# VHH binders against Glutamate 5-kinase (proB): the designs that were tried, part 38

Target 1, 356 residues: Glutamate 5-kinase (proB), of Aquifex aeolicus (o67209)
Amino acid sequence: MRIVFKIGSNLLETDEGDIDLSFLSKLAEGIKKLHSFGDKVLIVSSGAVLSGAKKLGIKEKPKDLTLKQALASVGQSYLMHLYDTIFSNYGLKVGQVLLTKDVFSKEKEERFKNAKSTLEKLLELGVVPVINENDAVAVEELVFGDNDFLAVYVSFMVNADLLVIFSSAGGLKDDKDRIIPVVEDIEKVFKYVRGTGTSFGTGGMRSKLEATRLATTLNIPVIITSKEENILDLRNLKTKGTLFKPSKRKLRNALKVIATLEEPKGIIVVDRGAQEALKAGKSLLPAGVVSVQGNFKRGDVVSIQNEEGLIIGKGKVNFSSEEIEKIKGLKTSEVRKLLNTTKDEVIHRDNMVIFL
Key: E = the ipSAE of ESMFold2; O = the ipSAE of OpenDDE; V2 = 0.75 times the mean of E and O plus 0.25 times the DockQ between their complexes.

## First folded at step 25 (VHH; framework vhh_7d4b_2)

Design j6 (from k2 with A102G; at its last look DockQ between E and O 0.63; V2 from the best seeds 0.00; counts 0 for: pae E 7.3 > 2)
Fold by ESMFold2, look of step 25:
Structure j6 (fold): chain B 356 residues (1-356), chain A 123 residues (1-123)
Amino acid sequence: as target 1 above (356 residues)
Amino acid sequence: QVQLVESGGGVVQPGRSLRLSCAASGFTFDDYAMGWYRQAPGKQRELVASISGSGGSTNYADSVKGRFTISRDNSKNTMYLQMNSLKPEDTAVYYCARGVYGRYAGYTYYDYWGQGTQVTVSS
């Protein structure tokens, strides 16, 4: 099995704010046991900025991008030293891999292939790759929750059999604050993290569910659990946390690429009727389009959004943004006359991935 | 805790202007995109305008382009919606929403909303 573990920055600390060496040791011991079964393990680790701040004695959250990048540089060195030292006690070898967003771009496909080949070679050599974003050179602002998505993209890159996200929450909780042990349809549980007013602290779990939705759409199971987990049980999908089963909709690789490596050039907002039709596997027709955002051409990938602002899918358009502005809401015959075309779908079902 | 408080709603005549404000607290405002949503009676909630964390990128619904302007002042943790040339069709409850831009996912999702402020354009 190939298993990706995602370790968040707040999970690397004890409640007292010290680095949690006991957890790192527990992970190393568990990974050694997984290796004895022939499993391959990768780690996606956050915490470089926080670790750098702690090492330099800076207690305020940095707001400046340049300061964040500098702190990430200091903290990444420290984190890798800890991983290497602790994992060596269990006979494990680690390899640092720093990635940037552009590795996951269709436009720069050779960078994706190079990163994939490096990770696969490390696994062949019996090394545990420890992956983080290369925050020191990231040109976009760092955002909370992005490393959850990085873990999903790494899982896709290496054809992972399981993604495990460690979280202080220990799993997804229902209305009665109970851990939900198994989720078969992730859309039905977004209600437990969807706010419609000011509410206590659910935003971090919302981003984890968005990342989990992408992973399960890519047919990758996800476990969200706590430090209290038995690491070896995870290979059998047994957890004290929440198991999110993969989507029953098997995606072709081309659709997985659309979902991950293709940057959307715009947004098409659809009405409720279109949303239901798309969930049922139908193509997007002009009649269901409410609005168009962005400037894009025929063949570009766009995001599909409902009227509540939820992204429900991605797909390749048959018409430009300007053409869709002209035809939205029209019937197929009117579209064909107006644009002198034989195409009638804004996005064909075969070129669309739906997250619902 | 995260708190979003809208203000500036009211009753106005067609053709007039209103300025909505959203005061944010309980989080690092600059790290998040923001949006204005509206919901008219019997209709689904719709995105009116959105703005990136830095303020450098904005988007508007077709029905408000050229009439509404979204902005933010990160030093005051406040987002604004300047609404000019108001029409009866703009009558709705307007909601401030906090957005998270998923850099790797390439889209914004909204995780917190305010309680809303009523805008009524009549007579």
Scores: ipSAE 0.013, ipTM 0.484, lowest interface PAE 7.3, mean pLDDT 84
Fold by OpenDDE, look of step 25:
Structure j6 (fold): chain B 356 residues (1-356), chain A 123 residues (1-123)
Amino acid sequence: as target 1 above (356 residues)
Amino acid sequence: QVQLVESGGGVVQPGRSLRLSCAASGFTFDDYAMGWYRQAPGKQRELVASISGSGGSTNYADSVKGRFTISRDNSKNTMYLQMNSLKPEDTAVYYCARGVYGRYAGYTYYDYWGQGTQVTVSS
């Protein structure tokens, strides 16, 4: 069994502001046991910036990108020192792997392959890979929660059997503040983190759910649980937190690529009718398009968004953004006439991944 | 604790303007995208406008494009929605929302919401 553990920055910190070494020890002990069963374990870590700040005695939140990058560099080194030190006490070896989004790009297939090969070799060697974002060279905004998705992508890369996301919340909670033990359909639980007119949800849980949705779409089960969880229980999908079951829909390999390795070049907003149709496995028709954002060409991958602003899928477009702007809301007959095309679909079902 | 507080709503006649404000606290404001949602009576909540953390990128729903302008002042931890040429169909509760851009996801999702402010456009 291959298991990916995602550890957020907040979980690495104690109430006193120190790194939670007890948790790392617990994790190491658990992983050692998992290894005894022949399991392979990967860790997706966070908290490089935070750790760097602590190491340097910086108390103020960094605002400057360059400072964040520098802190990430210092912090990552410090984190790896902790991982190495703690894990060595349990006879475990760790390896650092720093990734960036571009590693997960169809256009840069060699980077993906190399990263995958490295991880596989580490696992072969009995090493626990510790993965983190290469924030030191990241040009994009450093935002909390990104590593939830990184964990999913890593899980995808190594064909993980299970993704475990640790959370201070201990699991997904319903409207009565009860942990939901099992989620079969993730769309049914988004309401607990969706705006219902009141301040709702914890930012951290939303990120986790978004990532989880992708993971389950990729047929990877996800457990969201607390630091108090028994690591061995997780092997049996037993949790005090929330188990998210894989989607019932089997995703073709080509669509997995669309879901993970294709960068969306724009957004197509669809109406409710179209959303339902897409959920039912139908193609996206021009009539169902409300608006288009971005500049993209035929064959590009775009995100699909509903009117509520929720991303509900990704797909390859048959029309450019300009063309879609012209044909949005039109009937098929009108589209054919206007564009002199035989194509009826904005996005064909075979080129589309729906997360719903 | 993350807090978003909307203000500036009210009752106006068609063609008039309103400016909504959202005061944010409890997080590093400029690290997050922000957005405005609205919910009209009997309708679903919809994204109206969004703005990147730096303020360099903005998006609008087609229904408000050219009339509404989203902006932010990161020094004040405040986001704004300038609503011009208001129409009766703009009547809704407007909500401020914190957005998170996922580098790996490739899109922005929203994780925190304000309580909302009522905007009523009527003759």
Scores: ipSAE 0.535, ipTM 0.780, lowest interface PAE 0.8, mean pLDDT 90
ESMFold2 (binder alone), look of step 25: mean pLDDT 88; pTM 0.886

